# VH-VL binders against B box and SPRY domain-containing protein (Bspry): the designs that were tried, part 7

Target 1, 197 residues: B box and SPRY domain-containing protein (Bspry), of Mus musculus (Mouse) (q80yw5r259to455)
Amino acid sequence: SPLLTQLWAASVLGSLSGVEEVLIDERTVSPLLHLSEDRRTLTFIAKKSKVCSDEPERFDHWPNALAATAFQTGLHAWIVNVKHSCAYKVGVASDQLPRKGSGNDCRLGHNAFSWVFSRYDQEFCFSHNGYHEPLPLLRCPAQLGMLLDLQAGELVFYEPASGTVLHIHRASFPQVLFPVFAVADQLISIVRGPLAT
Short names: E, the ipSAE of ESMFold2; O, the ipSAE of OpenDDE; V2, 0.75 times the mean of E and O plus 0.25 times the DockQ between their complexes.

## First folded at step 1 (VH-VL)

Design z2 (framework fv_zilovertamab)
Fold by ESMFold2-Fast, scan of step 1:
Structure z2 (fold): chain C 197 residues (1-197), chain A 117 residues (1-117), chain B 107 residues (1-107)
Amino acid sequence: as target 1 above (197 residues)
Amino acid sequence: QVQLQESGPGLVKPSQTLSLTCTVSGYTFTSYYIHWVRQAPGQGLEWMGSINPSGGSTSYNQKFKDRLTISKDTSKNQVVLTMTNMDPVDTATYYCARGWYDYFDYWGHGTLVTVSS
Amino acid sequence: DIVMTQTPLSLPVTPGEPASISCRASQSVSSYLAWYQQKPGQAPRLLIYDASNRATGIPPRFSGSGYGTDFTLTINNIESEDAAYYFCQQRSNWPLTFGEGTKVEIK
């Protein structure tokens, strides 16, 4: 029943009083990104030359980063402030996502290992494995919420201020998933749980 | 929407200084490099230089370094190209372009600069 | 400076035909190569980046391949609107350099 699942997700979102504390894994942060000292803010710092990574966990081409927390079971929620960026991707990635190279296997939304909501200027999409579904949003979200239900097999993108569901993706997810981030304009920040509304 | 627009004189006399302004809108000015690329009539593209609007650091094609300066005005979302001692061989359409991993994902419409008497 | 050499300089094609343009670098550029399309009186438009990734909004008939020094842009089932100049560009080393361009003409 896809309709019952949608109603359940909306009900859960309406009753949430907070979100999980998620922090960026500094070992994964692309050299194109600056990570703040509190490990919540990623700033795009456009570079003029190729940079080699010295860590196997680190993305060396795309401006990507992973959260330090892995999700394996249960219901998880987190919020990202995206007000200051016109080019970003947020969602989840498998621990199998390759870290090295410029190809699509490391590019969020273009491989079997990542599921992301993206903004580029005024265009919004959900992307997974090279499939890009345009999202007809009437206005730009200032904050983007994610709800991952590993038992139900659902990833929900919503606008926390209005409680509006923007997109629901249903899938059998891999055993281990991480919140994943990419930013190619200004900055994005993880919102503090559980005190954030 | 992302927009880049060049402005400046269409005619420059030999030995004079060229000044072109690139005004950007629709994105965060300090998040992307701005490059200048020129194209002589009927010919290919030539990279001139770039600026990081965040820190103001610049990079120039060695061919132009002795006479080329690129600067920025963050309050106006503008990048300015200044090139001294213009020669008829510098006649070209000048583009500003947004850098995305040193590729150019958005371009201005270009401005034709003719160097003649 | 890395020199980018394009072949051919002029490519007359009939609509529906596949078209291929080659780009050779004087030294390895890994996968750090892009392709641009430029129509008369217009600014260039990014088609392909990092050798094989299609830019946003670019039709699936455009594809790129190659690594190191030899690269190809392929247009499957060429359309009349594809008449334009095509340029390759490397970002492996500064200064950034372009190929001399290929003019695709519809017969």
Scores: ipSAE 0.000, ipTM 0.428, lowest interface PAE 18.2, mean pLDDT 84

Design z3 (from z1 with heavy chain D99E Y101D D102F S103W; framework fv_zilovertamab)
Fold by ESMFold2-Fast, scan of step 1:
Structure z3 (fold): chain C 197 residues (1-197), chain A 120 residues (1-120), chain B 107 residues (1-107)
Amino acid sequence: as target 1 above (197 residues)
Amino acid sequence: QVQLQESGPGLVKPSQTLSLTCTVSGYTFTSYYIHWVRQAPGQGLEWMGSINPSGGSTSYNQKFKDRLTISKDTSKNQVVLTMTNMDPVDTATYYCAREYDFWSGYFDYWGHGTLVTVSS
Amino acid sequence: DIVMTQTPLSLPVTPGEPASISCRASQSVSSYLAWYQQKPGQAPRLLIYDASNRATGIPPRFSGSGYGTDFTLTINNIESEDAAYYFCQQRSNWPLTFGEGTKVEIK
């Protein structure tokens, strides 16, 4: 029922002690992306610009970026504004995720090192290690929340405004995970603020 | 509704530059990548390159690097393929195609194709 | 580059029979394979994507299967309108690559 679903979602969200301060690691940002000065907004530019550095950490083909914050234990939550993009991937990645090349090993959702929610136009799915689970969403989320429980081995994707859980993935995660992002249309932004709505 | 149409010369002399235009209609031009694919007579399909019409970024098959350029004109809903130093082996039907999904790499709509013959 | 090899290159089929076309990749492409149909004088048409999903408007007699390096396109109860070239394509790695094509001829 809708009431029971709302109560369950509110209980989960109400257990959170606050929003993580997540910022993009500028060293990892693909040359297809522009990172804002506050390190929260990734804009898909898809054009060659001046290449001033080529760090080992930087993705050189896929439009990917990692957060600067590493998660090793506990309960973590963050929210991304996805209202302005019809093509994005958000989730978590292991520090072992390769950065160089056009292959599946650094393509989010196509390797053992990344777990992502993705959208392209009206298609939504959860992807990990080449397994792609279609998500039958009736509405495009304006914001996407992620909740990572490393003790329970649970990654939850939810819609903060409604408290609706969109997908839950259970797994034994590697010991170090980073929020990971890809955007191939317009922009996405990490939201600052309370989780409660 | 969705239409892609190639236009350009049907005959190019060896060493000359080829210029083909792909005009699109029936959808938002900046929302879908456009690719160029060619097919030599009696041969299979060969991917040449792509452009993001929003940002203008391009990707090329390495075998065409240094002689292939793909550009766009958003005001006309057009993508242009320019290839220098044409050779008889470049004789082919050239297609522009719309990418089904940015990360899919598949093509849901194609132009009708334009035959380009390279000879004296 | 990933090389896509199709067999057979020519396939004569009687109406009502099933037709099967094979596509092999030189390295694993997971499920990232599409099939296209090209009728004489026409541009290619997307039939199947991600190995087994039918594109919009494609009749259910067309189906795809496979994973890794070995893929099959099946046309059940083939009709005379299905006479065409069929191409596989991988999108696992760039550059995108296609098979050489299989010509399906209706007897």
Scores: ipSAE 0.015, ipTM 0.503, lowest interface PAE 6.7, mean pLDDT 84

Design z4 (framework fv_zilovertamab)
Fold by ESMFold2-Fast, scan of step 1:
Structure z4 (fold): chain C 197 residues (1-197), chain A 118 residues (1-118), chain B 107 residues (1-107)
Amino acid sequence: as target 1 above (197 residues)
Amino acid sequence: QVQLQESGPGLVKPSQTLSLTCTVSGYTFTSYYIHWVRQAPGQGLEWMGSINPSGGSTSYNQKFKDRLTISKDTSKNQVVLTMTNMDPVDTATYYCARDLEWYYFDYWGHGTLVTVSS
Amino acid sequence: DIVMTQTPLSLPVTPGEPASISCRASQSVSSNLAWYQQKPGQAPRLLIYGASTRATGIPPRFSGSGYGTDFTLTINNIESEDAAYYFCQQYNNWPLTFGEGTKVEIK
């Protein structure tokens, strides 16, 4: 049941004491992106920054970046401010996601290693392994929440202000997952955790 | 299905302002960036600038500093290129082009030749 | 600006033989390189992006290779309809820049 699934997800969200502050792994940040000093904001600069070394962890074609912390067990929740961008992807990726090249292997949502919510202007979509599910949203979300339940095998996308569940994906996830981000317009920012000052 | 069409004057006098319009159809106008690229007779392609038709943010090649403005009219599915102080060296075919996931072009307009002479 | 240098500028070929066009960037562009075909009186047509990925609808006789500063477009078993100008384009750095073009002529 779609309603029961939404009620279950809302119940789990209501049980959380707060959300995690996730930080970007600066080694992975595409040259098309600027990472802020606090490692929370990714800005699309459309001009490749001067990179002294091309680390093996760094994406070199798509404007992608990974979080610094891997999730292996338990419940994890984080929030991204997407108010200022009309072109982005957010979700999770396996440590097996390739970093180099222009092919679908590195393109979020077009491979077996990434699960993302995307916006391109007024179109919203959930994508995994080349399967794309349009999401008929009535309003553009200002913030996107993600809830990852590795024991239950669920990834939930929701709107934090209203508690509305936007999409739920069930899968047998790999043992190691990272929050993953792509920005192709303006900026997105990870919302600071409740303990940050 | 997807179509881009440039329109505007074929002849511009030196020191005048050029205005070209790119009209798009067959896809959601605000979902893809639009770029302007020109080609002088017998020469290669030169990137001029781009616009995000959703937010209106623009990027320009520094060579056209202070002369070039790119704008949009969402109600008409149009992008407009405005360039001031035209010179005979600006004689070229002007193309608008749609990017395919950031900065390479999958669809182009047919081009419009602009001749700058007295 | 990144300067893109194409060689040769003119390439006469006989139908059925392979043609190869080189593109060299003045600094590394990773795999962020596209190839376009332009026939007289027409707009450019995307052939290859990401140095080696063929665009939708492009025949398999067209292939691209390379990384960093040196790239090659190869046309195997060239056909008379392939007579055109070919341009490389880097999209690693702004401003976006193109090569001068190679004219492929069928003899």
Scores: ipSAE 0.007, ipTM 0.535, lowest interface PAE 9.0, mean pLDDT 85

Design z5 (from z1 with heavy chain D99S Y100P S103Y S104D G105W Y106G; framework fv_zilovertamab; at its last look DockQ between E and O 0.49; V2 from the best seeds 0.00; counts 0 for: pae O 8.0 > 2)
Fold by OpenDDE, look of step 2:
Structure z5 (fold): chain C 197 residues (1-197), chain A 120 residues (1-120), chain B 107 residues (1-107)
Amino acid sequence: as target 1 above (197 residues)
Amino acid sequence: QVQLQESGPGLVKPSQTLSLTCTVSGYTFTSYYIHWVRQAPGQGLEWMGSINPSGGSTSYNQKFKDRLTISKDTSKNQVVLTMTNMDPVDTATYYCARSPYDYDWGFDYWGHGTLVTVSS
Amino acid sequence: DIVMTQTPLSLPVTPGEPASISCRASQSVSSYLAWYQQKPGQAPRLLIYDASNRATGIPPRFSGSGYGTDFTLTINNIESEDAAYYFCQQRSNWPLTFGEGTKVEIK
């Protein structure tokens, strides 16, 4: 029931008061991305030359970035403002996600270590381990909310403004997950859940 | 090795239906968009339509929307173009090409193209 | 539809000289711009993607620049093998559209 899912989302969001802010780990940010000073906004960089420091944690090919804080237990929620992007991926990744390389092992949704909601123009899908499930969305969401229940093994993507659940993925997740992000055009920005409404 | 290959009739009579097949190999079929592009002799490139093999969603150039259907056969790693009511003006080399879903790599691999002549 | 306008349509170049081709979009396409090379009797070959990134195997003498509406393909030290048609393409919006093509001829 759509109503039940909305109520569930609302209930979960209400119980998540006091959840820590999700910030981007600057060390992981791809050279294709610019990170804002407040560590919340990723902007795609379409330049010939890319200047970035080399860290083992940094993605070097795909426009990916990880959050600084890992989730290990309980319920977690975060919201990403995607209004200004037509090409993005958001979701979670394990610490086992490789960082270096142009292969699918580093490509979000194309490996066993990432679970992402993906947009490419009018196409939406959920991607994991190379499997891509199309999502028949009626409209493009301006914000995407993620609800992660590690105990229940559920990852929910929803539209915060309406509470509409866009997709539910159930799996046995690793003990440690990070919010993960990718953007390949303009920008996306992390917004804390209760403040985004 | 990534390969795309167009196949179909090289000659079509006016008012008949063209059917072309793009067979792909060397990569995961559902991981890339497939596009159809044609080129009339001595002319530029014209995008006709695209399909996401993962789910089968399609996008068409409005110019061809009423005549063009793009479908997939996942079991054969094939994308099929069907175009009705062919006219001599539709004479062109028809290409299929692929592009990534989540990154702007352009059309990174193309078929060799197949010439389709529409003539009585 | 986004109209892609290339200039010039014909470009004679002496070997060793640089060649520049302009592509203008009727509206912003951000970085969703690709360049292709097409030799006679062959399929197009991707040269540049995302406005400024060389595709695999493309020589360094090929470079792309631009963002939004104005883009440039530059071929430094043109070689005889570079004689071909060159096309820009946007994929910012459906329908995908190409430029008219520029014929690069070697003098």
Scores: ipSAE 0.016, ipTM 0.562, lowest interface PAE 8.0, mean pLDDT 90
Fold by ESMFold2, look of step 2:
Structure z5 (fold): chain C 197 residues (1-197), chain A 120 residues (1-120), chain B 107 residues (1-107)
Amino acid sequence: as target 1 above (197 residues)
Amino acid sequence: QVQLQESGPGLVKPSQTLSLTCTVSGYTFTSYYIHWVRQAPGQGLEWMGSINPSGGSTSYNQKFKDRLTISKDTSKNQVVLTMTNMDPVDTATYYCARSPYDYDWGFDYWGHGTLVTVSS
Amino acid sequence: DIVMTQTPLSLPVTPGEPASISCRASQSVSSYLAWYQQKPGQAPRLLIYDASNRATGIPPRFSGSGYGTDFTLTINNIESEDAAYYFCQQRSNWPLTFGEGTKVEIK
């Protein structure tokens, strides 16, 4: 059930148990972003880099990146350290998400291919297909946990430190989803999973 | 494709209320701030205020706070500027423009502007 | 309110030559600075956002630089169509504010 999934996510994933290794796909990284050597930190650099402009998988306008890991079935979780950024989006995207252009088709949350938790300054939203649901958070999270339950058709955003569920989205998801990220202020970092060395 | 169009009266008498409408098309209305900017004849640009059409929150230049209201009608893809107690100093071309509310970028599309003259 | 000061206010140029316009903020605006072009009888057009990024469809001869309080718009290889007013805008703090403008004119 959705309620049991919510309680399970809060109690189990708040301790980092069940968090898996997620790394950013360097081929997808926007020229507005710098990717760290360990492939976990995206830093907004504002000045577009020309060195990667012709890669077909690269986002060329919006400051987006995808993870290399695809999720097709089951239960998946990952955590992003967001304490340093006042402008970011994190969530999941379909493999159909276009890479090129300045239109909404590549803008996370503004198309049918992406589902994101977003922050801009002090405003928080969940966004999909141009519909934006304001989230009344009591405080800015330092870490943001995501739980994707493809069996139940749920995407859960939670705060790992407290175990608090921030938002649940229920939908019929496409069979293939990737973690997706955007940064427009400072940086965000994927938190290393328990099995990483 | 993306289009913003201002409409309203070209002439307003002193002390009357101005109402201007910005009608948008070619993009998702709730995805962008709409800003109002004015330009007195032969002068520079002045930001007046903005509205986030997702939720309707507004920001106003303090210079206009007692006279200015910005509102929206999502069903008509419209933003309305209302300014009370008009004065000849308010004679200007009025523009609407958009910017992404989820990124701190510039005004990427502008309307053509509408001249409003305030005189008796 | 953050005051944006543009220098020069008038800039005569010859086609083929470069031109530079300075914009100074009364306090730091980080990189939150945009540049616009306005031709006679037209609305402004976005040239540069975030201090140095060209907007969609803007020719490479336009470039921006700067951080904090001092910013520069450079137009390399001036064309006759570049005769226009140019405005900077800070986007760091409400209210958003523009510079007074620079008239670029072909001599």
Scores: ipSAE 0.012, ipTM 0.579, lowest interface PAE 7.8, mean pLDDT 86
Fold by ESMFold2-Fast, scan of step 1:
Structure z5 (fold): chain C 197 residues (1-197), chain A 120 residues (1-120), chain B 107 residues (1-107)
Amino acid sequence: as target 1 above (197 residues)
Amino acid sequence: QVQLQESGPGLVKPSQTLSLTCTVSGYTFTSYYIHWVRQAPGQGLEWMGSINPSGGSTSYNQKFKDRLTISKDTSKNQVVLTMTNMDPVDTATYYCARSPYDYDWGFDYWGHGTLVTVSS
Amino acid sequence: DIVMTQTPLSLPVTPGEPASISCRASQSVSSYLAWYQQKPGQAPRLLIYDASNRATGIPPRFSGSGYGTDFTLTINNIESEDAAYYFCQQRSNWPLTFGEGTKVEIK
């Protein structure tokens, strides 16, 4: 389909249809990350936190966190401010994603249970199950939008400000998916919802 | 077991081109950056550049950019360093090392190093 | 380029003593600092990453601390096998840069 149609559709979905309330699940947050009081900002602290208990839900090695909201059906959209980080991953993960260990089975994009857009310095990729597709972006996005259509089997990454579609992944997704996040530089924040005009 | 191994000529004449190969095994080749680091005899470590084996994008230390090229061969799990116009000051042990692209914990595995002497 | 300065460049120690090596960056590198050990004829070995996290397999006598521009590697109860060169590396900015190295010698 024409690029202009994709840009327009992404802009309408992100700006006019509304963005879901998505909050981080405090129980899943890696000890390498600090979660803000409003549960929207993840800051990379590079030291294991004393306040983190070893719960079954908690990632204990990789700097990962899950959203508290599970998606089982329908159309879902959320936006993350990524302006302040040069190393992050955002996307979705199955509830089957292992939480413990340093292996690839817990490493976002390197297992069958996670689908992520990632940035490391000036390089951008889409990653799933160890397959990494480079994305040739001319600009670093300040915000990343995600649109998940579980009926159509589509995960769309887009830049809300410009309306640019960055990547579309098509698959038959597991029934239960969570927004998933990893931060290895500074911070990222979930956007609260659509801004008025 | 994770292994990185450098190979190439031990002797290079001034003005010639150096070609070194880093062959990796024991992990998924496209999941880690490969860096080249050199060390002159009795001196410290100097970072030269890196490649993302997935996309092929490269980063170079500006000191070497005009004569350094790093490339990959995914079918052989190899990264190649090519440096033109070699000079005696380029005499050093050359190492390849890996780093993850998504959680930078440093160079966790290195090759054994290969000594390259530049002389007539 | 960020310049990394190590002190001291030579550190003679007696077995059982603690040893401390300092590393100073010419500008803030936050916590993006690694420490490596290099024994004669060998490649460097990662000891510490992100300033204070001990790498897999590294004995607990090795520890790192610091943030911003000032960093310290501490070796508690030094053993004869710890005689080696030690290098700090900033990983905040390209090009990646190393300190000059500290030679730890057992008396």
Scores: ipSAE 0.041, ipTM 0.625, lowest interface PAE 4.5, mean pLDDT 86
ESMFold2 (binder alone), look of step 2: mean pLDDT 92; pTM 0.947

Design z6 (framework fv_zilovertamab)
Fold by ESMFold2-Fast, scan of step 1:
Structure z6 (fold): chain C 197 residues (1-197), chain A 118 residues (1-118), chain B 107 residues (1-107)
Amino acid sequence: as target 1 above (197 residues)
Amino acid sequence: QVQLQESGPGLVKPSQTLSLTCTVSGYTFTDYYIHWVRQAPGQGLEWMGSINPNSGGTSYNQKFKDRLTISKDTSKNQVVLTMTNMDPVDTATYYCARDEGYWYFDYWGHGTLVTVSS
Amino acid sequence: DIVMTQTPLSLPVTPGEPASISCRASQSVSSYLAWYQQKPGQAPRLLIYDASNRATGIPPRFSGSGYGTDFTLTINNIESEDAAYYFCQQRSNWPLTFGEGTKVEIK
């Protein structure tokens, strides 16, 4: 039930041990993005450069990147600092998400292979397969937490500072999911997990 | 102290090739993109192209494609603009400008006026 | 190409007055707009980036606002040293494009 799901999610939100270290897979990073040396920060650079190698796993149009970690079973949590960006998407994507092209099949939230929370200026929404659900947020989040329960089939977006659940999506997810990121303004960064100094 | 300085000929005849050099100091040369922007007398600014000094990768305004080449010399901390087949309408002050990756320019060279006349 | 249109092209102001310069993009550039100041014989100087953020060393009398297609640069309590050309620039699409410039003249 929605109430029980909210109670379950709330019980996990305060657990420091539930947050994982995830790193961005540099081979997937769009030419429109700069990846930091520690593989946690994505900065939007607005112009494609031929200096980026054309790997088959690399996005070549949209400013997307995938985490190096694939999730297949269990409970996973990670946090992204979004304080400095007014245009971003964060969530999960199937390993089947196409990497090449300018169409909606590679555009996060506009295809059957990605599930994302997005910000465009003062508008927030959850998007999947071209369906966009507006989220009426009273405060712009500085950090976004994601909790993925593959056994329960739940993806939770929450604000770690307040413990507020922003959105819960339930689905029978495909076999392999990756944290996925898009940045079209300034930067976003993956917050270090409990094992980081 | 960050500095960018353009150098090159002040006068070019029609059909000749222009070569301008931008020399940078006060920061790590390979950490920032360098762009070229020109300004015709009494006119606005026009973006020409850029180079990533780390990789040598370039981007050009389509208006100048196949006429404009931007290259680098890392040993001298220099970026070179080469433009073929100069025309009187190319008369302008040419600037190099620094970009951290956000495609706006935090430091500019002083500019060099290039006059194209017969 | 995204066309950037500035109004007015010439703006005479008296010291102490506020001055406002508008910049309109032919299509949405989100917040990806910068403003530059250029004094005669000098290179442009970055004033504002991403619509509203002041660059390092820029006095608080300069402020920027706007989003999408319509942007404004405001200079409050204008000073004689603010006599210059002002240019907007979008960084949303290739090629990077600038407005035609606004000449601010101090009376």
Scores: ipSAE 0.006, ipTM 0.447, lowest interface PAE 13.5, mean pLDDT 84

Design z7 (framework fv_zilovertamab)
Fold by ESMFold2-Fast, scan of step 1:
Structure z7 (fold): chain C 197 residues (1-197), chain A 119 residues (1-119), chain B 107 residues (1-107)
Amino acid sequence: as target 1 above (197 residues)
Amino acid sequence: QVQLQESGPGLVKPSQTLSLTCTVSGGTFSSYAIHWVRQAPGQGLEWMGSIIPIFGTASYNQKFKDRLTISKDTSKNQVVLTMTNMDPVDTATYYCARDYDSSGYFDYWGHGTLVTVSS
Amino acid sequence: DIVMTQTPLSLPVTPGEPASISCRASQSVSSYLAWYQQKPGQAPRLLIYDASNRATGIPPRFSGSGYGTDFTLTINNIESEDAAYYFCQQRSNWPLTFGEGTKVEIK
C-alpha cells in the first residue's frame, strides 16, 4: 500500500545521517553541456561546446554526464535541484553504459545499463531498458532525491521537501553504478551534503 | 529571509534535564538539516548533533552518548534539543544552525542561548 | 575525531594590512573546510566554504586556500569591522569539528 511504502521509505531514509557528496566527472560531460567550476551544475547549451580532447569516457551525442563516484555496496543518497529545468533525466547507470554514438545504447532509459527518472515539460516517467512507466505527479518537484540500496536492490526517487516517495524500482543491480544525469533545458545542480556515517 | 531563534531555561541544576527549542521562520522548515552547536565561555565551537525534519532522523556526536536527543515539531516549525544528566561542564551558549545547502556548513545561525549549570 | 589546530590564536593587525590565519587538520580533509567569523555577543557567520569559495555577501577581501591538511584564511586590506574571532571547520568526517579560534584585534 502507499502508506506502507511511505513508512518503509522513511525508515530506510532514517538510517542515513544525511545525503552524501556527489560531484560530476568532467571527463564524461557531453559537448552539449557546460559543467560549472564546482562540478555540481550542468547547463544545456544551444550549440556543441569545444572539447579539449575526446576522451573514451566522454559522451559524444546525448547530453549526458556521470558522477565521479562509483557505488558497489551499501546505502547511498543524493539530491538534485531540478527547479530550473523542464527536460532532464537523473538516476544511475552501469559502468558498462556506452559513451559513443547516437543510438539507444547511449540514451538514458533506453538500454539495460541505465535507470532514470525523467521530466519532459509536464510529463514524468521512470525508464529502464525501453520500458516507460508514467508517473502522475500533481506538482513539479523543485528537488529530487535518490536513495540507492545495493544490498536490498532498491532505487528510490523521492521529493525531499514533502518526504513523498515518487517511485521505487527493485532490481539485482550490476556490480558498479554511478549517478547519471542528462539535461536538455536550462540547468540542474547537485545539492551538497556531508559525508554519511 | 531565514531566521532561527533558540529558547529555553538559562539555569539548570546538576543532574537535571535540559530542553532547548529552535524556532525556524522565513524559509522551508522541512528540507534543511538543523544542527546544534555549543560554545563554553571563552572556548571554541563544539558540534552536538543534527536533524533533517522531513526525514525525522537525528545524528549525534558520540561524545554525548545516549544522553542527547534531537527531535522536531513540524506543526510549530521547531527543533528540540533534550540533554539529560546536566553537569557544570555543560555550561555554554547553545546555538541552532541551518546547513548551507545540505553541506555540513552553516549559513544561518540563531542568536544563541546561554545555559548555566549550577546549584 | 579530526583535530583542527589554528595558528596564531591571537593576531593584532593594523587597518589596511593583510592578515593570514592558518588551520591544520590531523588528517586529510580534502577541500571540505569552512571559515567562520564571530563577533562578541553574536553567532558565527559563514565566510568561506569548500576551502576557497566565498559565501554569499562576503566581501572579496576575504579569501581561502589550501587542500588536504593545511589551510589559510587571508583578509586583504583589513577593515576595523573585521575585529572578531575566526574559526575553521571540517566536514570530511563525523563528528564535525572546529578549530580553537583566532582572535583578530585591531591595533
Scores: ipSAE 0.000, ipTM 0.444, lowest interface PAE 16.0, mean pLDDT 82

